VH-VL binders against Protein TIC 22, chloroplastic (TIC22). Designs and how they scored, part 12

Target 1, 202 residues: Protein TIC 22, chloroplastic (TIC22), of Pisum sativum (Garden pea) (Lathyrus oleraceus) (q9zst9)
Amino acid sequence: ATLTPNHVAKSLAGTSVYTVSNSDNEFVLMSDAEGAKSIGLLCFRQEDAEAFLAQVRSRKKEFRGGAKVVPITLDQVYMLKVEGIAFRFLPDPVQIKNALELRAANRGSFDGVPVFQSDLLVVKKKNKRYCPVYFSKEDLEYELSKVSRSSKGVGVSQHIMVGSFEDVLKKMELSEKSSGWEDLVFIPPGKKHSQHMQEVIA
Key: E = the ipSAE of ESMFold2; O = the ipSAE of OpenDDE; V2 = 0.75 times the mean of E and O plus 0.25 times the DockQ between their complexes.

## First folded at step 5 (VH-VL)

Design b40 (framework fv_ustekinumab)
Fold by ESMFold2-Fast, scan of step 5:
Structure b40 (fold): chain C 202 residues (1-202), chain A 120 residues (1-120), chain B 107 residues (1-107)
Amino acid sequence: as target 1 above (202 residues)
Amino acid sequence: EVQLVQSGAEVKKPGESLKISCKGSGYSFTGYWLGWVRQMPGKGLDWIGIIYPGDSDTRYSPSFQGQVTMSVDKSITTAYLQWNSLKASDTAMYYCARLSEYDFYGMDVWGQGTLVTVSS
Amino acid sequence: DIQMTQSPSSLSASVGDRVTITCRASQGIGSWLAWYQQKPEKAPKSLIYAASELQSGVPSRFSGSGSGTDFTLTISSLQPEDFATYYCQQYHSYPYTFGQGTKLEIK
């Protein structure tokens, strides 16, 4: 079975990112490097969006009164992307560092938003299987610490896989055959999977 | 494709005026801030300031405010850096560089530099 | 003004080495930090923007990390063309100050 945009969006529910809007609640857009395309900037850290707002206000007098940092959830971002709106993510630099530490020494940069998962962590609720994907390596390590203590800790870092959020979304979109891509749920930074699953699945 | 081309080297005496140029091509000139950076011989990079060609809004480093003037001529997609009275301490390489509207990409495209030598 | 301090001021390395250059801001700048490479007699070249984002056309061996006040530029496997002076720059607040530079020399 082919995964629908609504299914992909549902897997992203509850994760907030931050952008800048004007006084009419419209996104403040920036040009890409070539100046050929208008894109919305989405920050995983609120302080990065606040810095962007400060730049907008210093450069454009029209934004000084009403421009503000606004949260938007990734499921809404995904649906806007499906409708043709272009976005660029600014990842958390701590997570970029975490991803680089998990990669081979010959790979010096990380492309995209880091996400982390483990084959040791599967959640079952209401006869369904869910595989959490974390935006924070520290959150995943916390959950794995409970599992590894039960087994006397056999090197939990060996069971952490790192990938690109953009690449994972592309694989979900291109999946024709049921291969477990329906099982993925993205976990907001700072949340335990149990808290998130209670809020999303109910 | 996108490029900034600066004017040629200048040799001047103290007290003389000077105006150097930076011509943009291959992009929307009025859509990007343009910055100026000084590098004294054997020294690091010093930020002078930025100008927005669309409305000539300027932001100067306090160290350069009143010492130098930034301006643009939109009709020929050219920015200028000007001194009314040069000092020997103005001897340096001067770079221009493009910044995105909100500086997200930093200074992504640089000119080749203009060497200014001020000596008697 | 925000002061940017780089460490070390110079270092010697061999082709194939992993090189790390550090930059510290005197106050919090979020992720508004860029890294530039300058070769002798040439204009600086942009490498990294927004602390961790690689500029188009820059080799993947370059990476940036950090936030707030402490930042790092890493070259995972040094190549002959990488011997240059490297500068960090904060663009959070005017004036957009540069670090003093780190000269990377062949050993």
Scores: ipSAE 0.000, ipTM 0.451, lowest interface PAE 18.2, mean pLDDT 81

Design b46 (framework fv_ustekinumab)
Fold by ESMFold2-Fast, scan of step 5:
Structure b46 (fold): chain C 202 residues (1-202), chain A 120 residues (1-120), chain B 107 residues (1-107)
Amino acid sequence: as target 1 above (202 residues)
Amino acid sequence: EVQLVQSGAEVKKPGESLKISCKGSGYSFTGYWLGWVRQMPGKGLDWIGIIYPGDSDTYYSPSFQGQVTMSVDKSITTAYLQWNSLKASDTAMYYCARLSEYDFYGMDVWGQGTLVTVSS
Amino acid sequence: DIQMTQSPSSLSASVGDRVTITCRASQGIRSWLAWYQQKPEKAPKSLIYAAYSLQSGVPSRFSGSGSGTDFTLTISSLQPEDFATYYCQQYYSYPYTFGQGTKLEIK
């Protein structure tokens, strides 16, 4: 059997993204080109959401009063997505740069939200295995530096794998419980994985 | 200083019960898995299992399941390995060792060992 | 269970020699491999974790390498105190199995 939406949502707990809400605390959504569905914009950086709000306010008077940037956690976003609300993510440009550097042969832009993993980093608590997935390459490098005495530039970085958040979520959704994809836990930017595991894993 | 101190050598007869101990000090006892390893005379290392002192959760190697019991007493930071009925084939050195919660260090701190001799 | 096979089972070497001990896993274990040193009548001592990371206090002459199924422990310049039995252990999957050991003897 495939992983439940609740299982996937739990792996995303504690990571904040930023969206625009109106004065009634409702998400400001945009219609797609055909008017068939509403799409929300979610930014990994608060300043990007603030720039988006400012741009909307400059073009539409109706958004000048009461609209604001609000945080929402990725587990809440995922449950709204399960209910049929479409979202697009705007990633942190620093992490896009990091992803492109790890993929030196890649031509063009990185597609999606970068996430970083290492096969050297697995957290074991009780009889369960957890594989942390980082939204920040720097956070993963810090954790690896604590367990390895190899060079920061060559020894540690060769054990970092880069992927897209959207692709990882899709693989989790399609995977069976014994596949190993059920072991993933997403680590919020700026948090130590030990701190996050204490808060999420009881 | 992180230390694991084990109980002294034991000489027992087949059929007798035995409980040996491993006392941890210098670290958060409930934050690390603790493992047990057997070494028969002149042989290599044989992994028995692990226990998590925070909630007494255990995993036993299939070859030791039902043969021994691992337990802990958090109030005195002590882990135990016990037999209800000893066999001559239980004659061995028994080590306890600490694992980090991240599995990064393997068994990074070892006790000095408890020699168990089971004979007539 | 994952089987760990060490080679050689024993070897003789002289002080100052470069010594290499190998360990093979019956299936992929990533880098979840540790090396231990055991001297006669003493408890094992942790040398290396995660295939190549030195434990605190272990001399730099010890190094580990390898990934997946094939791993090596190297002592770059053997010292008198290094004569011991060496064990690898996988901790990728329960049970955390040991290799059979490599006895390093003075030549």
Scores: ipSAE 0.005, ipTM 0.464, lowest interface PAE 14.4, mean pLDDT 80

Design d01 (framework fv_teclistamab)
Fold by ESMFold2-Fast, scan of step 5:
Structure d01 (fold): chain C 202 residues (1-202), chain A 122 residues (1-122), chain B 108 residues (1-108)
Amino acid sequence: as target 1 above (202 residues)
Amino acid sequence: QLQLQESGPGLVKPSETLSLTCTVSGGSISSFSYYWGWIRQPPGKGLEWIGSIYYSGSTYYNPSLKSRVTISVDTSKNQFSLKLSSVTAADTAVYYCARLEYYDSSGWFDPWGQGTLVTVSS
Amino acid sequence: SYVLTQPPSVSVAPGQTARITCGGNNIGSKSVHWYQQPPGQAPVVVVYYDSDRPSGIPERFSGSNSGNTATLTISRVEAGDEAVYYCQVWDSSSDHYVFGGGTKLTVL
């Protein structure tokens, strides 16, 4: 037995992404890369969603007064994905740059939303262990600056691993309960793991 | 059902390199939650930690063994390996591999492999 | 350089309580883990993070840790509990996993 959708959704609670809705509170869809399918666009930066809204308003007159940028949390997005709704993420370009710098040996593009984790940061909350996964490399570096091991030793970057959010999510979905993938918790940009876990772990 | 199994030569000559492999089954070595470690036990003596590795290749070694120890990981084979150079009779021991679970850098070993005896002799 | 001190042996009658100590400077500020090693077998964790028990370990096994001494307590001891018991900590100053010397529990 694999991890339930509710378990995966709970690991995503508290992270806001931004989309555009019409006057009827329906998502504004865009064409996929092949132009064949309609998908929802989710931006990690509010300013990117505002830019998309401006573009939509210039091309579709029906959005004149009713279209708006709305926040939606990743746990809500995940449940909509489980129901069959397709989404595409627009990552924070700062984090794309960070991912490419960590993968300098593999020059080129980064596919997906970058996430960052460290072997030095596995935490206990109540009587359960958690592995925080960060959407912001800078947030992870701040936390690692407080860890005794990293403060006295070799460069912090050697303990930071980068992955794709979409790949991590897929591995969680396919994993059995005792695999260790059930221990992940995604940390919203701008938050410390301790603050976030106080808010989402009941 | 996660299982670890040690393999490698049971006899090594003095001054040569001891090489062992741990094969992990029933679970993936590529995990954010765990390190993978080596512990040894000389006949009739206690447990001594050798070193541990994360799937990214990040390692910690026992300071007394650090100059002779290399631990590596092969995620494609779901294995991690130990090399101990310049062996002497003092390196004769049962060698265990184990999964290392941790909070805030404090870890414990669970589960352990069955252990493999390595004798250093001419 | 951090050292964990255990008594070499402890004897207890069946059904009684065995207490195995692990001494270390300011060990109460560290997390202590305990392993059971039956003769000829690999070690098995019986208590981790001072007082937590893995699934499958009887509630007869418990732990405590304060000041300079951690203690593994085994209540209602059975013949099958005969083994060598090891305590273990992480020493952050040297990045070292340190084991105690082991305590042989004899049930007479």
Scores: ipSAE 0.178, ipTM 0.689, lowest interface PAE 4.6, mean pLDDT 84

Design d02 (framework fv_teclistamab)
Fold by ESMFold2-Fast, scan of step 5:
Structure d02 (fold): chain C 202 residues (1-202), chain A 122 residues (1-122), chain B 108 residues (1-108)
Amino acid sequence: as target 1 above (202 residues)
Amino acid sequence: QLQLQESGPGLVKPSETLSLTCTVSGGSISSLSYYWGWIRQPPGKGLEWIGSIYYSGSTYYNPSLKSRVTISVDTSKNQFSLKLSSVTAADTAVYYCARLEYYDSSGWFDPWGQGTLVTVSS
Amino acid sequence: SYVLTQPPSVSVAPGQTARITCGGNNIGSKSVHWYQQPPGQAPVVVVYYDSDRPSGIPERFSGSNSGNTATLTISRVEAGDEAVYYCQVWDSSSDHYVFGGGTKLTVL
């Protein structure tokens, strides 16, 4: 038995991404790379969505007066994806840079949205285990700086694993209930796990 | 349900490498919430932590043993292993493997394997 | 290196309360775990995270931790409680799981 869509969605609660909508609050869709499917663009940075809106307005006159950038949470995005709506994420370029640096001697690009996790962080809340997954490497490093005061000076980057958000979601969807993947909670950029878990975990 | 079982030679000659394997059954070693560890107990003495490993290969070793210890994980076999080099009579002990559970970086061992006695003797 | 100090032995009569101490510098700022090791058997955790009990451990087992001393309390002691008890902490400064020397509980 695998995790339910509602369980996966709950792990994503509280993280906002930004999309472009028209005056009727409908998503502005673009064609995928193959020109075959309509796909929604979701930006992790508001300024990237504003730049996209400006480009759309430049090309399509209909959007010059009515289109706007709107926030949507990742749990809502996930439920729309479950219903068959396709999305493409535009990651924070700072986090792409961070992911490439962690992959030491990697000769390629990074595909997907970078997420960061540490084997040093497992959090107890209401007698349940949770494993925080961060969209910001800097947020994870801040938490680790408070945890690890090793006298031997082991670098905190040795305890940071980088993955793609899309791959992590797929692993959650395919995992058995006792694997520990059910314990994941995604931490919004700029938040500490303790603050976030107070807000979204009952 | 979850069970850990130590295996390996019960007799090792001085200066050689002690090699033990822990087989995990009833659960996956590829877990995000747990480390897997080795603890030993010399006859008539207390418990001494040797080291622990995460499924990714990240390790922590007892500082007093670090120069001689290597712990590795084989996720395909659901096993993790201990190698302790340059053994002496002081390394004679019952060796336990255990799962390491933790919150906020503070960990405890549960469950433990039954233990296996390793005697260092020529 | 961080050191945990336990008394080598404690004797108690059946039905009485046994208290096993674990001394460490500022141990109250750490999380303490307790293990029971009956003769010839592997250790079993009886109290973790200062005061939590695993499933299957009787409510007679309880723990506390403050200042420089953590205490495992066993109320209404039974003959079957006879064992060596170990306390354990994580020392972040040395990345080391530290065990106490063990306390032999004798039920007379």
Scores: ipSAE 0.044, ipTM 0.618, lowest interface PAE 6.3, mean pLDDT 83

Design d03 (framework fv_teclistamab; at its last look DockQ between E and O 0.40; V2 from the best seeds 0.59)
Fold by ESMFold2, look of step 6:
Order: structure tokens, then sequence, then C-alpha cells
Structure d03 (fold): chain C 202 residues (1-202), chain A 122 residues (1-122), chain B 108 residues (1-108)
């Protein structure tokens, strides 16, 4: 059996993104270039959501005075996506730069939200194995600085793999238990994996 | 159920390269939390770890074999492979592939493939 | 260069307890894994991380690890337990998965 949506959502607990809400608590949507669908903008940085709010206020009068930046957790976002709501993420541009620097072929762009993980960091909590997956490369580098293999004269970045959050979610949805994709836990920016796992794993 | 199966020639001439492929079924080789390993067993003797590979291509090799061994992964085929160069009669063994499950500072192999005998002979 | 030492053989009558040792310098600071290899078959893990059992392995199989010796204990031995048993560790100083030489368990 494939992983349930609730399992995937649970792996995302604790990470907030920011978006603009109107006075009716509805997400502000933008049509894509094709005009066929509506896309909500979910920013990993609050300041990017504030900039989007300013853009919305200048162009759409129904949001003047009532629109605001609101947080929403990624587990909530995931469940809305499962229900058919389309969203676009705006990643932290520092993490996009980190992702581009890690790619061997340098393709000039990175599609999606970067996530970072390492083969050197697989841990056990409450009789289950977990692979922490980070939204911040710097947070992963901090954790790796404590691991014996990273101290053998090899830089920590050589043990860091980058992928897209969207691709990882798709792999989790297509995978059965015992595939290893059930082991993922996503780590919010600014958190240590052990502290986060203590807070969200029951 | 996750299954691993070795394939490749059963007979290799001395000084040539031994080449084997492990096909993974019932699961994906593109895992963040597993390595994929090769272990061998000469007839009537014990087990010897050859090396392990992560989906990214990152490898660890047995120091005694490191100069002759290459392990690679092809995620699109759900396979990983072993090449052992400059073989001698001492390389005659049953070769197993296995999934390496691990956390913290240690790992174990579960499951194993059925094994394939490779004989090095003129 | 880390070495694991096992006795070459152990014999036990059915219904009795078999103890298979794995010796190594300060092995108690490492996590020890144990494999059963029946004749003509691939190994299967029966104990990992010193004392944990995979799903489907009967509780008759248990492990311990302290000091310079790890021990696999098989209580109420059955004829089907006849196999070669290997211990295994990771040695972080050499980045090396190390197996013991194997112990043949004979059920009399």
Amino acid sequence: as target 1 above (202 residues)
Amino acid sequence: QLQLQESGPGLVKPSETLSLTCTVSGGSISSYSYYWGWIRQPPGKGLEWIGSIYYSGSTYYNPSLKSRVTISVDTSKNQFSLKLSSVTAADTAVYYCARLEYYDSSGWFDPWGQGTLVTVSS
Amino acid sequence: SYVLTQPPSVSVAPGQTARITCGGNNIGSKSVHWYQQPPGQAPVVVVYYDSDRPSGIPERFSGSNSGNTATLTISRVEAGDEAVYYCQVWDSSSDHYVFGGGTKLTVL
C-alpha cells in the first residue's frame, strides 16, 4: 500500500509559509500564463508575502485595507493540494542560490522549492527511522558539522543532496511502505532536527 | 515485497573485469534512507563486504578492494552494478547484492539477493 | 583492520540453548548485527543493533553486547536453526563493514 495523504501531511508538520488573505479569509489567486487555472502564492519568507500584498493592493481594489499576510502550515497546504487547490511556492532566494551551486551541470535555473538532505543523517526516534529533509542548507550544514564522516578532511557540502520539494512529494505519494520514502521528516528553517522531531513525533 | 536479483556472467577469465547488475523490484532504489551493497562469499568461506552506494552515486568501498572496485547506480532502471577489475582465482565467490538499512553510525543488510556464483578460470 | 572472531562451530541438542560469540576489541561500543545462513541459501538478518529482532524472527533469537564480546542466543533450538551464523559491525575508523568468520550451528 502507498503512503496515505495523512502520512505525507504529518511529515510536513511545523513548517509555515506565508500568503495574502482577503477580508473573507480567502487566498489571493493569480491566473497562470495560460489563463486556465488559479494559483495561490505561498512564500517561504514573510517579507516576500508582504511584497506580494503591496502588489495586490495596487492592482486589486477589493483587497485594499482588508488584505493581510497570514501564515499557513505546510501540512495544511498539502491537504488543500490533495483537495485540488493549486498553489505556487516562492522559495527563499538564498536556498535557490544554494541549490544552483550544488548542481554539477549548472542549468541556469532550479525548478521548484529546494530541499536538502544527506546520507550521513538518518536517525532513530521511538523505534522508527527518520531521514530529516531540510528547507535550509545552512541548517543541514550545521548538523553535519557534528558527524564523524564530515570531519575526515572532506567538506560537508559534498555530502549534501538537493532535490525539489515537489518531486519529493510525488515520490512519497507513489511509494509503498518499506520503500524508505515513509522515513522522511521535513525540518523547518531555523530548527534542529532532534528538537523538531521531539515536538512533532508522538 | 522488496526483492533484489543479481545478474551477469558466471565465468570470467583472469585479469578481466567481473561485471554484475542488481535489479531491485517491489521498491525504489532512489531512497534517501538506504544504501545498496555488494557482498561476496568464496566457496566454503565467510562473507566479505565489497562496497555500498547511495542513490546520489556516493560510495564506500572495502579498503582492501578499493583500487579495483567500482559500484554504480542507474535510478531510471532501478539497478545498481558492480565492476571488479583484474580478477584472479581468489575472486571466485558467490556475489550477493543487498539493501543496507542504517541509522546513526551503523547498518545491516536486509534483504539479500539470491546470490550468483562467479568463477574466475582460464 | 578491525577483526571479529567467532568460534568455527557450536553443537547443541534440540530444545537446548545455543550461544554464539563474536569477539572484538571494545565491540560493546559498536552495534552488532547477526545473520543466519542456512545451507545453500542467502543470509538473513536475525538480530540487529545488538538485540533488536526483525519482523518474523521468533523471540527465541536474542542478542547481547558488552565489553569485548557480543553473543547471539538461540533458546529452545530446533533442527531448522541449523545454519552458519555471522556477526557484523561498522568500523568508523576505516569506513568498513566487517563480518565475523562464521559459526556453524549443528543441531544433534
Scores: ipSAE 0.571, ipTM 0.815, lowest interface PAE 1.9, mean pLDDT 87
Fold by OpenDDE, look of step 6:
Structure d03 (fold): chain C 202 residues (1-202), chain A 122 residues (1-122), chain B 108 residues (1-108)
Amino acid sequence: as target 1 above (202 residues)
Amino acid sequence: QLQLQESGPGLVKPSETLSLTCTVSGGSISSYSYYWGWIRQPPGKGLEWIGSIYYSGSTYYNPSLKSRVTISVDTSKNQFSLKLSSVTAADTAVYYCARLEYYDSSGWFDPWGQGTLVTVSS
Amino acid sequence: SYVLTQPPSVSVAPGQTARITCGGNNIGSKSVHWYQQPPGQAPVVVVYYDSDRPSGIPERFSGSNSGNTATLTISRVEAGDEAVYYCQVWDSSSDHYVFGGGTKLTVL
């Protein structure tokens, strides 16, 4: 049995991303590299969305007067995806750098949005397992420092796993019961772990 | 029901590399909730943790064995493997593979394979 | 390295209560797991996270952990309980799963 879309969406609650909308509050879509499919661009940084808006205004005259950057939550984005809307995420360059450093893969590129997790931050509350996943390495490291004495240096990196957000979502969708993927909780960047977990557990 | 089964040579010569494979059935290795571990037990002695691996390839090793141990995972075959290099008579043991469940900065092994005896002898 | 200390052996008559101890520095701040290993068989978890019991394990098996000592208690001991019992922890300072030396339980 696979996770329901509602369950996946719930795990994504609280995280905001940014996109460009027209005067009718519709997503501005871009053609993919193949020109076959329209894709919405989602940015993890507002400044990236602003840059995108500037590009849209420069290239498309119809958007010069009414296009704006708008926030949208990841759970909402996911539900739109379920409805058939395709999106591409633009990750935070800082987090890409962090991901590359952790993977020691000098391949020079990371595909997708980096997410960070640690087995040391997995907790059981009210007889339920919770696995926090972070969009920010710094946020994860801060929490890890509370539970591990080796919070500084080479030792901390050993406890951090990095993956792509897109891959994680796919695994959640395809997961079987008791696989652990149902226990994931995505921590919004800049939000305190304790606060978010309280909200999720409540 | 999840089952683990060890396989590999029961006899290894000194200085060679011990190689074992654990085949997992009744469940996927690509689980978020579990690591996959190797534990050994010399004849008449206690249990010693060798190392553990996550489906993504992240590993923990026993510090005393780290320099000689390599654990790998093959998600396509639903298997994970152990290599122990430069073996001596001291490496003679029953080798177990086991699932490792974890939370709250701790973990335990369940279930275990039946174990396979590996003897190091010339 | 973190060390767990168990008595080598414990003997008990049928129907009585066996207590197997596991000593470690500030072990009460750790989670302790217990395994039963019958002769010639693989270990089986009987208690995890100090006091939790897996499904299928009798209520006769219980665990406690405080201070420097964790204890596995087996009430109404049966002949089938004869085995070697191991305690186990995770040591965060060395990233090491540590087992005790094992305690042989003999049912008289």
Scores: ipSAE 0.743, ipTM 0.889, lowest interface PAE 0.6, mean pLDDT 92
Fold by ESMFold2-Fast, scan of step 5:
Structure d03 (fold): chain C 202 residues (1-202), chain A 122 residues (1-122), chain B 108 residues (1-108)
Amino acid sequence: as target 1 above (202 residues)
Amino acid sequence: QLQLQESGPGLVKPSETLSLTCTVSGGSISSYSYYWGWIRQPPGKGLEWIGSIYYSGSTYYNPSLKSRVTISVDTSKNQFSLKLSSVTAADTAVYYCARLEYYDSSGWFDPWGQGTLVTVSS
Amino acid sequence: SYVLTQPPSVSVAPGQTARITCGGNNIGSKSVHWYQQPPGQAPVVVVYYDSDRPSGIPERFSGSNSGNTATLTISRVEAGDEAVYYCQVWDSSSDHYVFGGGTKLTVL
């Protein structure tokens, strides 16, 4: 009936995020703002993870020399979340700015990791339908510029919808097959959907 | 199982506005993968597409009906609705709602509601 | 405005093959979808995207599309196949979903 964790994980294959690990390959955990819980931090930009590592090293002597920034893919992250490990995502600030510009509700903030999709971009590969969901608005805009139905820049933004990555995952988890939520595939930053699909659905 | 059900008045007077609602059950109208559409069929005649809507409110209307048609979506109620203004006897038809599946600039309708007959008469 | 032309009726004997055509200018460059409408019922898609078949539709339903003609082929026709069949395309120049006039299939 509902989508399996493996189905959701497969939709996330190929997107790297960055975390900090110690010399034993264990996650470096941070306290939440309340100081109540330990959570893992996952950054969409490598530079943000490097800044976090530098901060950790300056404050904690035990992380000298042995701690490092490591990539982890979102499908691996998702399976760890299924097992009960808590994570917090640090989004790309450029994409937060893009999301705020697109919000219909002018509430001045964006909660979660922004993702972008278009009603004009639903594609077919190997007799299956896929709805690409982008972590980069610029990547989606590039693909839409190639759609003959589009105005080639005039009104293109009217066909771009923004959502929260965390909310989209919850909707996928709650959805039954044939609802359309099973059709999603998340596109890594800097990739075309056709290139990504060749790499992960070949 | 995804089901669509039309509802609304079966009789409308000439010059008034025809209003119908489609209720979606067994699935979410907020899906990224689908549009939701209205198709009509006058008695003994063929199928005519009226228009389609995406959960965001983006619409496509049949050019011959565009000046009279408004389609709207209510994601909180899992419904979408049709308003057709200034009706005449030519608007008498069975009205269907349907899910519109698509990719690569082409779409098809699956599933369809059972249809509801709307008669335009005084 | 794009126009799809279908014959108004075709008749076949049980067990024979029915072929229903859908004519349109350069229709082979478009994707054609086919609907079956039994008497008094809502339409059901039987072939989509020229030749793909939905779950639950028997393999004896098939489609093709080239040049100026798309064809729905129904092999080993059964009495239960009596219905009106409609072809449908998207016309990108007018943002319009266009249906053919329908073909009534009679099995005698």
Scores: ipSAE 0.456, ipTM 0.775, lowest interface PAE 2.8, mean pLDDT 85
ESMFold2 (binder alone), look of step 6: mean pLDDT 93; pTM 0.952

Design d04 (framework fv_teclistamab)
Fold by ESMFold2-Fast, scan of step 5:
Structure d04 (fold): chain C 202 residues (1-202), chain A 122 residues (1-122), chain B 108 residues (1-108)
Amino acid sequence: as target 1 above (202 residues)
Amino acid sequence: QLQLQESGPGLVKPSETLSLTCTVSGGSISSWSYYWGWIRQPPGKGLEWIGSIYYSGSTYYNPSLKSRVTISVDTSKNQFSLKLSSVTAADTAVYYCARLEYYDSSGWFDPWGQGTLVTVSS
Amino acid sequence: SYVLTQPPSVSVAPGQTARITCGGNNIGSKSVHWYQQPPGQAPVVVVYYDSDRPSGIPERFSGSNSGNTATLTISRVEAGDEAVYYCQVWDSSSDHYVFGGGTKLTVL
């Protein structure tokens, strides 16, 4: 059918990110890079959220009593974004390094959260086709190592596409019926796609 | 509704390069879920796969045509194109573009463009 | 190179069952797709992945694939089913999408 916000959210189920909440269970907001807006910070690594909590505590100890790191899933984040709440992602620096290495000649920075997909890996579940998108390049490489026709002599990296999570979400949101963007499923870090697909696609 | 439309010269001289473009409407060619392919059919004969392309530029070509074929993609125009060099009368055919759906390294073509006849003649 | 063999023609009376075969070495280990091409028109997929039907294709169309033969079965044949039918597989050893030679279905 038509791709809805709920459909996009379902593709994001199971991936945890980490934020800081105050004692009232409200997100601790920060100014964006331009100092213009209040934005919630979401970290792909728990340790990065813990570092942010330490900074908040040191600056506003008197205001932030009971502040803590809390996990939130990307499907919940997406629904809050639909309701108008702004977030900034802090990606895993290992994955930033992986994205830059795949671009080889580019010594610049990567903008956004890296996601990885292969033209050699599309899976079938309950007679429907799904395209897994990985937050971890290492997880995708592991799955590609199991492809029965994997050939030697050319690097597997030439079949790995790197994109921005934020750009992929925009493409899904603009998706026409039968465009293929409805077939994407985001794979949580450290999880195999077969395990995740079994849990998400009931 | 997703639609594919072939365009290009209907007449090509022997030894020259056949050039066709497929315009995709009602959907984006920049998709992680599909390849985009070319299939041809000489008059009164069967279907022959020419090649397929992923939006990243990754290609697969029919081994019998590989030395003469180049497929490219232009995501900004939502198009992909075929160039077939050194044509002869044997390359006279209806040329179709199609979306290639796949999983587990097995694919099928759906939908197809209407096809465009290319005649190789002096 | 991998080869798919189809009979050149099959004739059936209206209301009968047509069976179109697609022969290939160990084809049962591959996924077979079937296309219908009416005269002067582009092909349309009628069965994919051995036995699945696209939306809009009637239940009269079904497929099977085992051993060295895949079969497209069309029950209760109608005059509108006249077309050339093609089978197709992916051959992983040569990275090649292989089509059969086509079977012309005549309804008389």
Scores: ipSAE 0.165, ipTM 0.670, lowest interface PAE 4.6, mean pLDDT 84

